# VH-VL binders against p42126: the designs that were tried, part 12

Target 1, 258 residues: p42126
Amino acid sequence: QRVLVEPDAGAGVAVMKFKNPPVNSLSLEFLTELVISLEKLENDKSFRGVILTSDRPGVFSAGLDLTEMCGRSPAHYAGYWKAVQELWLRLYQSNLVLVSAINGACPAGGCLVALTCDYRILADNPRYCIGLNETQLGIIAPFWLKDTLENTIGHRAAERALQLGLLFPPAEALQVGIVDQVVPEEQVQSTALSAIAQWMAIPDHARQLTKAMMRKATASRLVTQRDADVQNFVSFISKDSIQKSLQMYLERLKEEKG
Below, E stands for the ipSAE of ESMFold2; O stands for the ipSAE of OpenDDE; V2 stands for 0.75 times the mean of E and O plus 0.25 times the DockQ between their complexes.

## First folded at step 6 (VH-VL; framework fv_bebtelovimab)

Design c2 (at its last look DockQ between E and O 0.80; V2 from the best seeds 0.00; counts 0 for: pae E 5.9 > 2)
Fold by ESMFold2, look of step 6:
Structure c2 (fold): chain C 258 residues (1-258), chain A 123 residues (1-123), chain B 109 residues (1-109)
Amino acid sequence: as target 1 above (258 residues)
Amino acid sequence: QITLKESGPTLVKPTQTLTLTCTFSGFSLSTSGVGVGWLRQPPGKALEWLALIYWNDDKRYSPSLKSRLTISKDTSKNQVVLKMTNIDPVDTATYYCAHRGYYYGLWPYFDYWGQGTLVTVSS
Amino acid sequence: QSALTQPASVSGSPGQSITISCTATSSDVGGYNYVSWYQQHPGKAPKLMIFEVSDRPSGISNRFSGSKSGNTASLTISGLQAEDEADYYCSSYTSSTYVFGGGTKLTVL
């Protein structure tokens, strides 16, 4: 069980907690559980909104699971990337109000998840940063994730952040606009409940149609280019230099965790 | 090698409850994302999806048949059971169970099927 | 839920190519890449031939290809062989529901 869903059907809200030890890496199994859990909530009329948060101390999600991207077949890389694309599409176009309650570090693929939400709340803890730091690993963010960041913080800030692989501490995250609110860690969940109630106060049909209109162009760019995006990812990740860098990073992670 | 086999009565009377068992091998229903679905095909007609159960006991039902269907699993026995109440002659069909895996995380397709079992409803 | 419409039958000669269409409303076929094709020989269980519009499972001949344009998905079989004679079903997945087309009988002349 890597996704813990705590429903409050009377309030129309569910809390989806990430429980994929040690750091909520987006493994293929975790991606699968996220999509299946989200689908169930989307098709249950008693739910109008979902709060995404972490059950793991200190981390929202560390991002893509490098073990899925290193030492595997090209077919595996293609399948993995299709799963990543699908999670993003399902979150980005969801008919539910999505609020991320970011109670820990949120780099790379964790930021991918957070950026799909309607609203982002970050705990005010100096150890918790958010951003797309793929370039620090010799990897690039896909165009549809670059688009999502650009739509959120503007072209110049996104251009700088992506090229440098910036991770924003709470105050900077609020200032640049990658999160909407920063609160003490013990207030993150209560603040998320308050925020989602404000979003749900808007008539469902009008809110959902407006969200679809605003997000259609960005989502359509991926939908029309899914195969090409997969082929580009497989070609890039399969390069010997990239595989060597990933293997070295995995060895560093293994040493740090004992 | 993934295999599935349907078992249950071949002749059922109207108004009874139909119980079908899917026994499988080559995969575990404890694996995240894995599911087993039930489908049927009336003689000479199209396939119709009935229900799906996931490894975590999440269940999905055809909206038109939901009130008549119950799906359950026994992971230790590698079995999935479908019950359908108030059987009518319209329910005469070949019933299939099928595997749904977790590969790609998006695999909402049935990649391995049982051979099917014909259930005939008579008076 | 929206129906998927397939032609009742198609035919072709050995060595030729044929295409089977599957048409739905925009919400059932045009939303995501959840279109699949199944082959069924008489008395046999269905076999997955194409998933996610155009992907082939391991062991499926590249003579089978899939595509989608707007609300219409297509299965193309090139180099027709006698063993391709079967019923073919398209399927889509939307709103936690699987929907199947009525089936197309392929006859190899």
Scores: ipSAE 0.210, ipTM 0.700, lowest interface PAE 5.9, mean pLDDT 88
Fold by OpenDDE, look of step 6:
Structure c2 (fold): chain C 258 residues (1-258), chain A 123 residues (1-123), chain B 109 residues (1-109)
Amino acid sequence: as target 1 above (258 residues)
Amino acid sequence: QITLKESGPTLVKPTQTLTLTCTFSGFSLSTSGVGVGWLRQPPGKALEWLALIYWNDDKRYSPSLKSRLTISKDTSKNQVVLKMTNIDPVDTATYYCAHRGYYYGLWPYFDYWGQGTLVTVSS
Amino acid sequence: QSALTQPASVSGSPGQSITISCTATSSDVGGYNYVSWYQQHPGKAPKLMIFEVSDRPSGISNRFSGSKSGNTASLTISGLQAEDEADYYCSSYTSSTYVFGGGTKLTVL
């Protein structure tokens, strides 16, 4: 099981722990399990909030699984991207209070997951950076992810961060506003529990509607352009140059692990 | 090739518990993302979803029938069992088990179906 | 009563195109486009024909197509053939629940 759900129905909170070794890459299976787990919680009236965190030391999520994007069929690429979109949509539009307890590195797809949450707490460890570094790899973030970041840290900051592909260490992450709190690593979970309680103190109806109102534009845009977005992704990832680069990178990773 | 087959009593008395077994082949319920669902269809009426069990033993039930339904799996036997308590004549239907495939993440569709088994509830 | 409403019956002649509508009572019943269509011949199990509003499983004829506008999904069968005579059910997935329409009986004249 790649997602560990620890429910506390009494508190109305569940903790979802990412346990997809080695680095919680967002494989298709992992994506599926995340969505299923979240969906279950959303449909259980016992829960009003969810804390997302990692069970893997040092990493929240390394992001997308490159093996899903290399050496596969276009159909596979399309399906994979749809799954990514689905996860984003489900998280971003969740009626649950979502808090990320970021207890490890959080680049790219990991940051995507974190950004969907209502509140983010990052462990104060210089090794734990958060951000969207796609441009450093010659990749552009999809518009819905761009919007998500922009909606979080503002247009100017997002513009800079995305163009430069910045990964923010804790201090800078807090300063730019990509995370809401930075706390000692051992306090991340407790802080998340406290934070989520604050959010859950708000009447659900009002909170949920407000959240929906705030996020509707971005979410709706993806929904309406979902196929086009998939096509763009497939077209991009299927390029020979990209595939070659990915293959080389994967080979290098294998060598390093071996 | 994926196949599913329903088995169980074809005649049940009211108030009894209906136990149906789905035996399948061509896939494993240990495969991530895979699920097996139960549906039913009263004679001449529409399809109704009853329950779903996933590879990770996560379960979903029809809201209206949740209190009466229990779904379980035996992965080693490639079987899924549905139990429905307090059976009533209104529960007379063809019962289907179906494969919920793993298709690029969450894919809530039943792509393969058993032939169905008619269960008649009569005193 | 059903969250999805279909016409009870539709008919067409061979070679014609027919459309079956499926209207959700609530906008939530198709929130993420988990709309599917099943074909069922008499005495047979349902067969998945369309998923995600407009996608076809492998092996399904391109004569079958799906679309959605607002809260109404539509199944279109072009080049109607005798073998297309069957019941058709629309389905939607939302909130961990599967819902089905009341079914539409398609008669090929």
Scores: ipSAE 0.164, ipTM 0.713, lowest interface PAE 3.2, mean pLDDT 92
ESMFold2 (binder alone), look of step 6: mean pLDDT 88; pTM 0.916

Design c3 (at its last look DockQ between E and O 0.80; V2 from the best seeds 0.00; counts 0 for: pae E 3.8 > 2)
Fold by ESMFold2, look of step 6:
Structure c3 (fold): chain C 258 residues (1-258), chain A 123 residues (1-123), chain B 109 residues (1-109)
Amino acid sequence: as target 1 above (258 residues)
Amino acid sequence: QITLKESGPTLVKPTQTLTLTCTFSGFSLSTSGVGVGWLRQPPGKALEWLALIYWNDDKRYSPSLKSRLTISKDTSKNQVVLKMTNIDPVDTATYYCAHRGYKYGFWPYFDYWGQGTLVTVSS
Amino acid sequence: QSALTQPASVSGSPGQSITISCTATSSDVGGYNYVSWYQQHPGKAPKLMIFEVSDRPSGISNRFSGSKSGNTASLTISGLQAEDEADYYCSSYTSSTYVFGGGTKLTVL
């Protein structure tokens, strides 16, 4: 299993631990397991909140699985992007309280997941950076992810971060507002439990309607443009120059891993 | 060559528990994302979804029938079992099991179906 | 009736194009990108024809196409053939639940 769910139905909380070796990349299989697991919890009325965290040392999620985006057919790219959109839509519009307990590095698609949450807690470890660094690979964050970052840290900070492909260490992440709290690594879990309890203290119906109202514009932009967004992604990622760039990056990752 | 076959009693009495077995080949319930669902179709009526079980033992039930349904699997035997309690004549239907596979992420559709088995509930 | 409404019957002549509608009666039902269509011949199991509104499984003729506008999904069959005579069901998926329409009997004249 790539997603470990540790339920506490009495408390109304589940912990979803990412276990997709080696770095929790968002492979098609991992995306599928995430959606299925989230759906189960959303439709079980004994659960009101979910803590998202990692079972892999040092990494929350390394982001999109580049092997799904390189050397494949256009049909594969379309299917992959649909799966990425599905996970984001399900997380972003979830009726559950979502808290990210970010106990490791959180670049790119890992930050995508974290930004869907209601609250983000980052471990105070200089190796654990968070941000959307796609531009460093020659890739553009999709408009709905740009919107999400902008909604979180404001236009100017988002504009700078996206263009430079910034990854924020803990102190800077807190300062810019991409995370809500930074705590010692051993306190991340307990802090997440405390935070989710505060959110769940709000009556579910009113909290859920307010969240839906606040997120409606951003979510609707993707929903109404979903097919066009897939076509744009497939067209972009299929370009020879982009494929060559991805190939080079994948080879560099193999060299760095030894 | 995915195939599924339903088996179980063809005639049951009211109040009994109906047990149906789906035996399949050409896929494994150990594969991530794979599931098997149960549906039914009363004579001359529309299809109705009953339940689904995933490879990781995650389960889904029709909300209106959830209290009466139990789905389980035996991966080593390539079988999925549906139990429905307190059978009533309105439960007379053809029962199908169907495959839900992993392809391009999340696919909430049934792509391969068994031939179905008619279950008649005496009045 | 179900939350998905289909016409009870539709007819057409060989070579004609026909459209079968599937309208959600509630905004909470009829999932936007999870609409699928099934064909069922008498005495046979249903067969998946269209998924995710407009996508075809491998081996399904391009004579079958799907679309959606608002709360209405449509199955269009072009170049009608005698073998297309069957019952057609739309389905939607939302909130972990599959909902089926009442079915449409297609008669090829």
Scores: ipSAE 0.427, ipTM 0.771, lowest interface PAE 3.8, mean pLDDT 89
Fold by OpenDDE, look of step 6:
Structure c3 (fold): chain C 258 residues (1-258), chain A 123 residues (1-123), chain B 109 residues (1-109)
Amino acid sequence: as target 1 above (258 residues)
Amino acid sequence: QITLKESGPTLVKPTQTLTLTCTFSGFSLSTSGVGVGWLRQPPGKALEWLALIYWNDDKRYSPSLKSRLTISKDTSKNQVVLKMTNIDPVDTATYYCAHRGYKYGFWPYFDYWGQGTLVTVSS
Amino acid sequence: QSALTQPASVSGSPGQSITISCTATSSDVGGYNYVSWYQQHPGKAPKLMIFEVSDRPSGISNRFSGSKSGNTASLTISGLQAEDEADYYCSSYTSSTYVFGGGTKLTVL
């Protein structure tokens, strides 16, 4: 199991723990399991909220799985990106209250997951940074991810953060507003439970409709441009220069692990 | 090559429990993302989805039939079992098990089907 | 009664193009385009022909194509052949549920 679901039906909350070693990379399998798990919870009336957190020490999610984007067929790239889109869409538009209990590093795709949540709590550890650092790698964030960040921290802050590819340590993350609370690591889970209770105290209908209203523009835009977005991704990732870079990076990673 | 085959009684009496077994090959239900579903089709009528079981033992049921259905798997035997309680003549149908493939992420389609087994419910 | 409505029957001559429509009662029935089409010959199991509205599994003829507009998905079969005579079912996945249309009988004249 790459996703551990700990349900508390009495509380109406489930904790979804990421357990995809080594660093909770968003592999196809992991993406699939996440969607399946979320879908199950969404369709269970016993649940109104979900806390997303990591079962892997020190990392919430390292982001996209580079092995899914290197040395594969264009069809694979397309499929992978669609899966990423699907996860984003499912999370971003979830009728459940989603709270991220970020108990580890949260770059790139990890941040993507966190940003879809309604509320984010980050452990106060200087090693735990959150942000979208794509530009540092010569990559541009997709528009829907840009919008997600922009909708979270504002246009100016997002513009700066994205261009510079910033990863925010806890204090700065809180200041810029990419997370809502910073707490000691041992308090992350309890704080998440408290936070989600606050959100669940709101009538579901009103909350859900408001959420939908707030997020509809961004979500709809992706849905409408889903294929184009996939094509853009495939075109980009398939470039020889990009593939070479990815391959080199993966090789380096293997060496470091070995 | 992926193959599925349904087995079980072809004649069931009302109120009894129908137990069908799907035996498959060419894939493993231990593979992430993979599932096996049961569907049925009354004679001359449309397809109806009944249940789905995933590799991780997660189960899905038709809302209308959920109370009567139990799906389970034996991964080591490459079998999926469907039980339907309180059978009625209206449940007369060809029952299919089908492979829910894993392609790229979430892929909720049945790409391989068994040949189906006709189950007749009659007193 | 069905969440997906199909015409009961369609017909065409060899070489022609025909279209089968599948209309959802709600725009939400298709989720994020989890629309599929199945072909079923008499006495045979259904065969997946189209998934994700317009994608074809490997081995499926390019004569089969799918599209969607609004709450209506369409299966188009071009260059109609005798072997295409079958029942066609549209399907949609949403909220952990699979729904099927009532089926369309395609007759090749």
Scores: ipSAE 0.747, ipTM 0.891, lowest interface PAE 0.8, mean pLDDT 94
ESMFold2 (binder alone), look of step 6: mean pLDDT 90; pTM 0.929

Design c4 (at its last look DockQ between E and O 0.65; V2 from the best seeds 0.00; counts 0 for: pae E 5.9 > 2)
Fold by ESMFold2, look of step 6:
Structure c4 (fold): chain C 258 residues (1-258), chain A 123 residues (1-123), chain B 109 residues (1-109)
Amino acid sequence: as target 1 above (258 residues)
Amino acid sequence: QITLKESGPTLVKPTQTLTLTCTFSGFSLSTSGVGVGWLRQPPGKALEWLALIYWNDDKRYSPSLKSRLTISKDTSKNQVVLKMTNIDPVDTATYYCAHRPYKYGLWPYFDYWGQGTLVTVSS
Amino acid sequence: QSALTQPASVSGSPGQSITISCTATSSDVGGYNYVSWYQQHPGKAPKLMIFEVSDRPSGISNRFSGSKSGNTASLTISGLQAEDEADYYCSSYTSSTYVFGGGTKLTVL
């Protein structure tokens, strides 16, 4: 079980906790469980909102699982990227209110998940940075993730952040607008409950239609280009130089864990 | 060596509850992401999906039939059960259970099917 | 009735290539991207031939290929053989629901 769902149907809210040791990497298995769990909540009328948070100390999500992207077949890379696209599309277009309760480090694919939410709350801990740092690994964020960041913090801030691979500590994250609130870690859950209640006070139909209208152009750009985006990813990740860099990075991570 | 086999009555009367059992081997319904689905095919007609149950007891039902369907599992016996209430002659069909895999891609196909069992509803 | 439209029948001679279409009646953001194809011989259970638009399960001949353009998915069978004569169904998954096309009877002349 990599996703723990704690429902409160009376309040119309569920807490979805990431439980994929050690660091909530977005493995194919974890992506699968996230989408299945989200789909269940979306089809249950007793729920109007979901809080996304982590069950792992110190980390919200470390991002894409590099073991899915290294030493595998092109067919595996295609399947993995389709799963990443599906999670993003499902979260970004969800009819539920989504609030990120970011109780740990949130780089790369963790930030991908957080950016899909309607509201983001970050724990005030200098080790809990958020951002899209893919360029530090020689990797380019997909266009639909670049679009999402740009829509959130504006063109110039996104342009700088992506090129430099910036990770924002809490005060800077609040200032740039990549998160909406920063609170002490012990208050993150209670703040998320308060925030989601405020969002759910808006009549569902009007809120959902407005969200769909605001997000349609960005979501449609991926939907119409899904196959091309998959082939671009497979082509990029299959390059020998990229595979070698990923192997070296994975060895570095093993040393840090071992 | 994944296999599935449907069992249950072959002749039922209108208004009865149809109970079908899928007994399978070669996989476990405790494996994350795995599911078992039920489908049917009326004689000479197209396939129709009925229900799906996941390893974590999460369930999905055909919207048009949801009020009549109940799917459940017994992981220790490698069984999935479908119940359909208020049977009508239009429910005459071959019923299949099928494996929904975890390993290949993210979604949403059935890679191994049972042989099917014909259920005839009397008029 | 099905939200996926297939031709009722298609025919070809041995050695030819044929294509079977599967057209969705509508599509939206996040819609028609998960198409599978099943082959069914008379009296037998369906067999998965293609999943996720174009992927083949292990053991399926590379004579079978899948693609999509817009709201239409296609199954192409190259080097047609007598054993390919069967019914073919497309399916998709949207909003927690599996949907099947009406089926296409392939006749090998």
Scores: ipSAE 0.228, ipTM 0.685, lowest interface PAE 5.9, mean pLDDT 89
Fold by OpenDDE, look of step 6:
Structure c4 (fold): chain C 258 residues (1-258), chain A 123 residues (1-123), chain B 109 residues (1-109)
Amino acid sequence: as target 1 above (258 residues)
Amino acid sequence: QITLKESGPTLVKPTQTLTLTCTFSGFSLSTSGVGVGWLRQPPGKALEWLALIYWNDDKRYSPSLKSRLTISKDTSKNQVVLKMTNIDPVDTATYYCAHRPYKYGLWPYFDYWGQGTLVTVSS
Amino acid sequence: QSALTQPASVSGSPGQSITISCTATSSDVGGYNYVSWYQQHPGKAPKLMIFEVSDRPSGISNRFSGSKSGNTASLTISGLQAEDEADYYCSSYTSSTYVFGGGTKLTVL
């Protein structure tokens, strides 16, 4: 199991723990399991909230799995990206209260997951940074991810963060508003439980409709442009230069692990 | 090559429990993302989805029939079992089990089907 | 009543192109993008012909194509052949439920 679900039906909360070694990369399998797990919770009336957190020390999620984007067929790339889109859509539009208990590094795709949540708590560890650093790799964030960040920290801050590819340490993350709370690492889970309780105290109907209203524009844009977005991704990732870069990077990673 | 085959009683009396077994080959239900679903089709009518079980033992049921359905798997035997309680003549149908693939991001469909087994409910 | 509405029947002559529509009562985020089409000959199991609106499984003739516009998905069969005579069902995934259209009987004249 790459996703550990710890339900507390009495509390109406489930904790979803990422356990995809080594660094919770968003592999296709992991993405699939996440969506399936979330879907199960969404369809269980016993649950109103979900806390997303990591079971892997030091990392929330390292982001997209580069092995899914290197040395594969265009069809695979397309399928992979669709899965990423699906996860985002499911998380971003979830009727559940989603709280991220970010107890590790949270770059790129990890940040994507965190940004879909309604509330984010980050452990106060200087090694735990959160942000979208795509530009540092010569990559542009998809528009729906850009919008998600923009909707979280504002246009100006997002513009700066995305262009510079910033990864925010806890203090700065809090300041810019990409996370809502920074707490000692040992308090992350308890804080998340407290936070989610606050959100769940709101009538579901009103909360859900408000959330939908706030997020509809961004979600609808992706839905409408889903195929185009996939095509853009495939076109980009399939470039020889990109593939070469990815291959080199993967090789380097293997060497470092060996 | 993926194959599925349904087995079980072809005649069931009302109020009884229908137990159907799907035996499959060409894939493993231990493979991440894979699932096996049950569907049915009354004679001359449309297809209806009943239940789905995933590799991780997660289960999905038709909302309308959830209270009557239980799906389970034996991965070692490559079998999936569907139980439907309180059977009624309206449940007369051809029952199919089908493979839900783990394909690069595409999953909400059934790509391989058994030939189906006709179950008649009659007193 | 059905989440997906199909015409009860369509017909065409050999060599013609026909289109079967599948209209969703509502647009679902993600769900509608998972439209699938199944072909079913009498007494046979359904066969997947199209998935994710327009993708074709391996082994399926390129005469079969799928598209969507708004809340309506369409299956187009070009170069109609006698063997294409069958029932066709559209399907989608919404609210954790697999839903099917009422089916369309295709007759090849």
Scores: ipSAE 0.295, ipTM 0.736, lowest interface PAE 3.3, mean pLDDT 92
ESMFold2 (binder alone), look of step 6: mean pLDDT 88; pTM 0.921

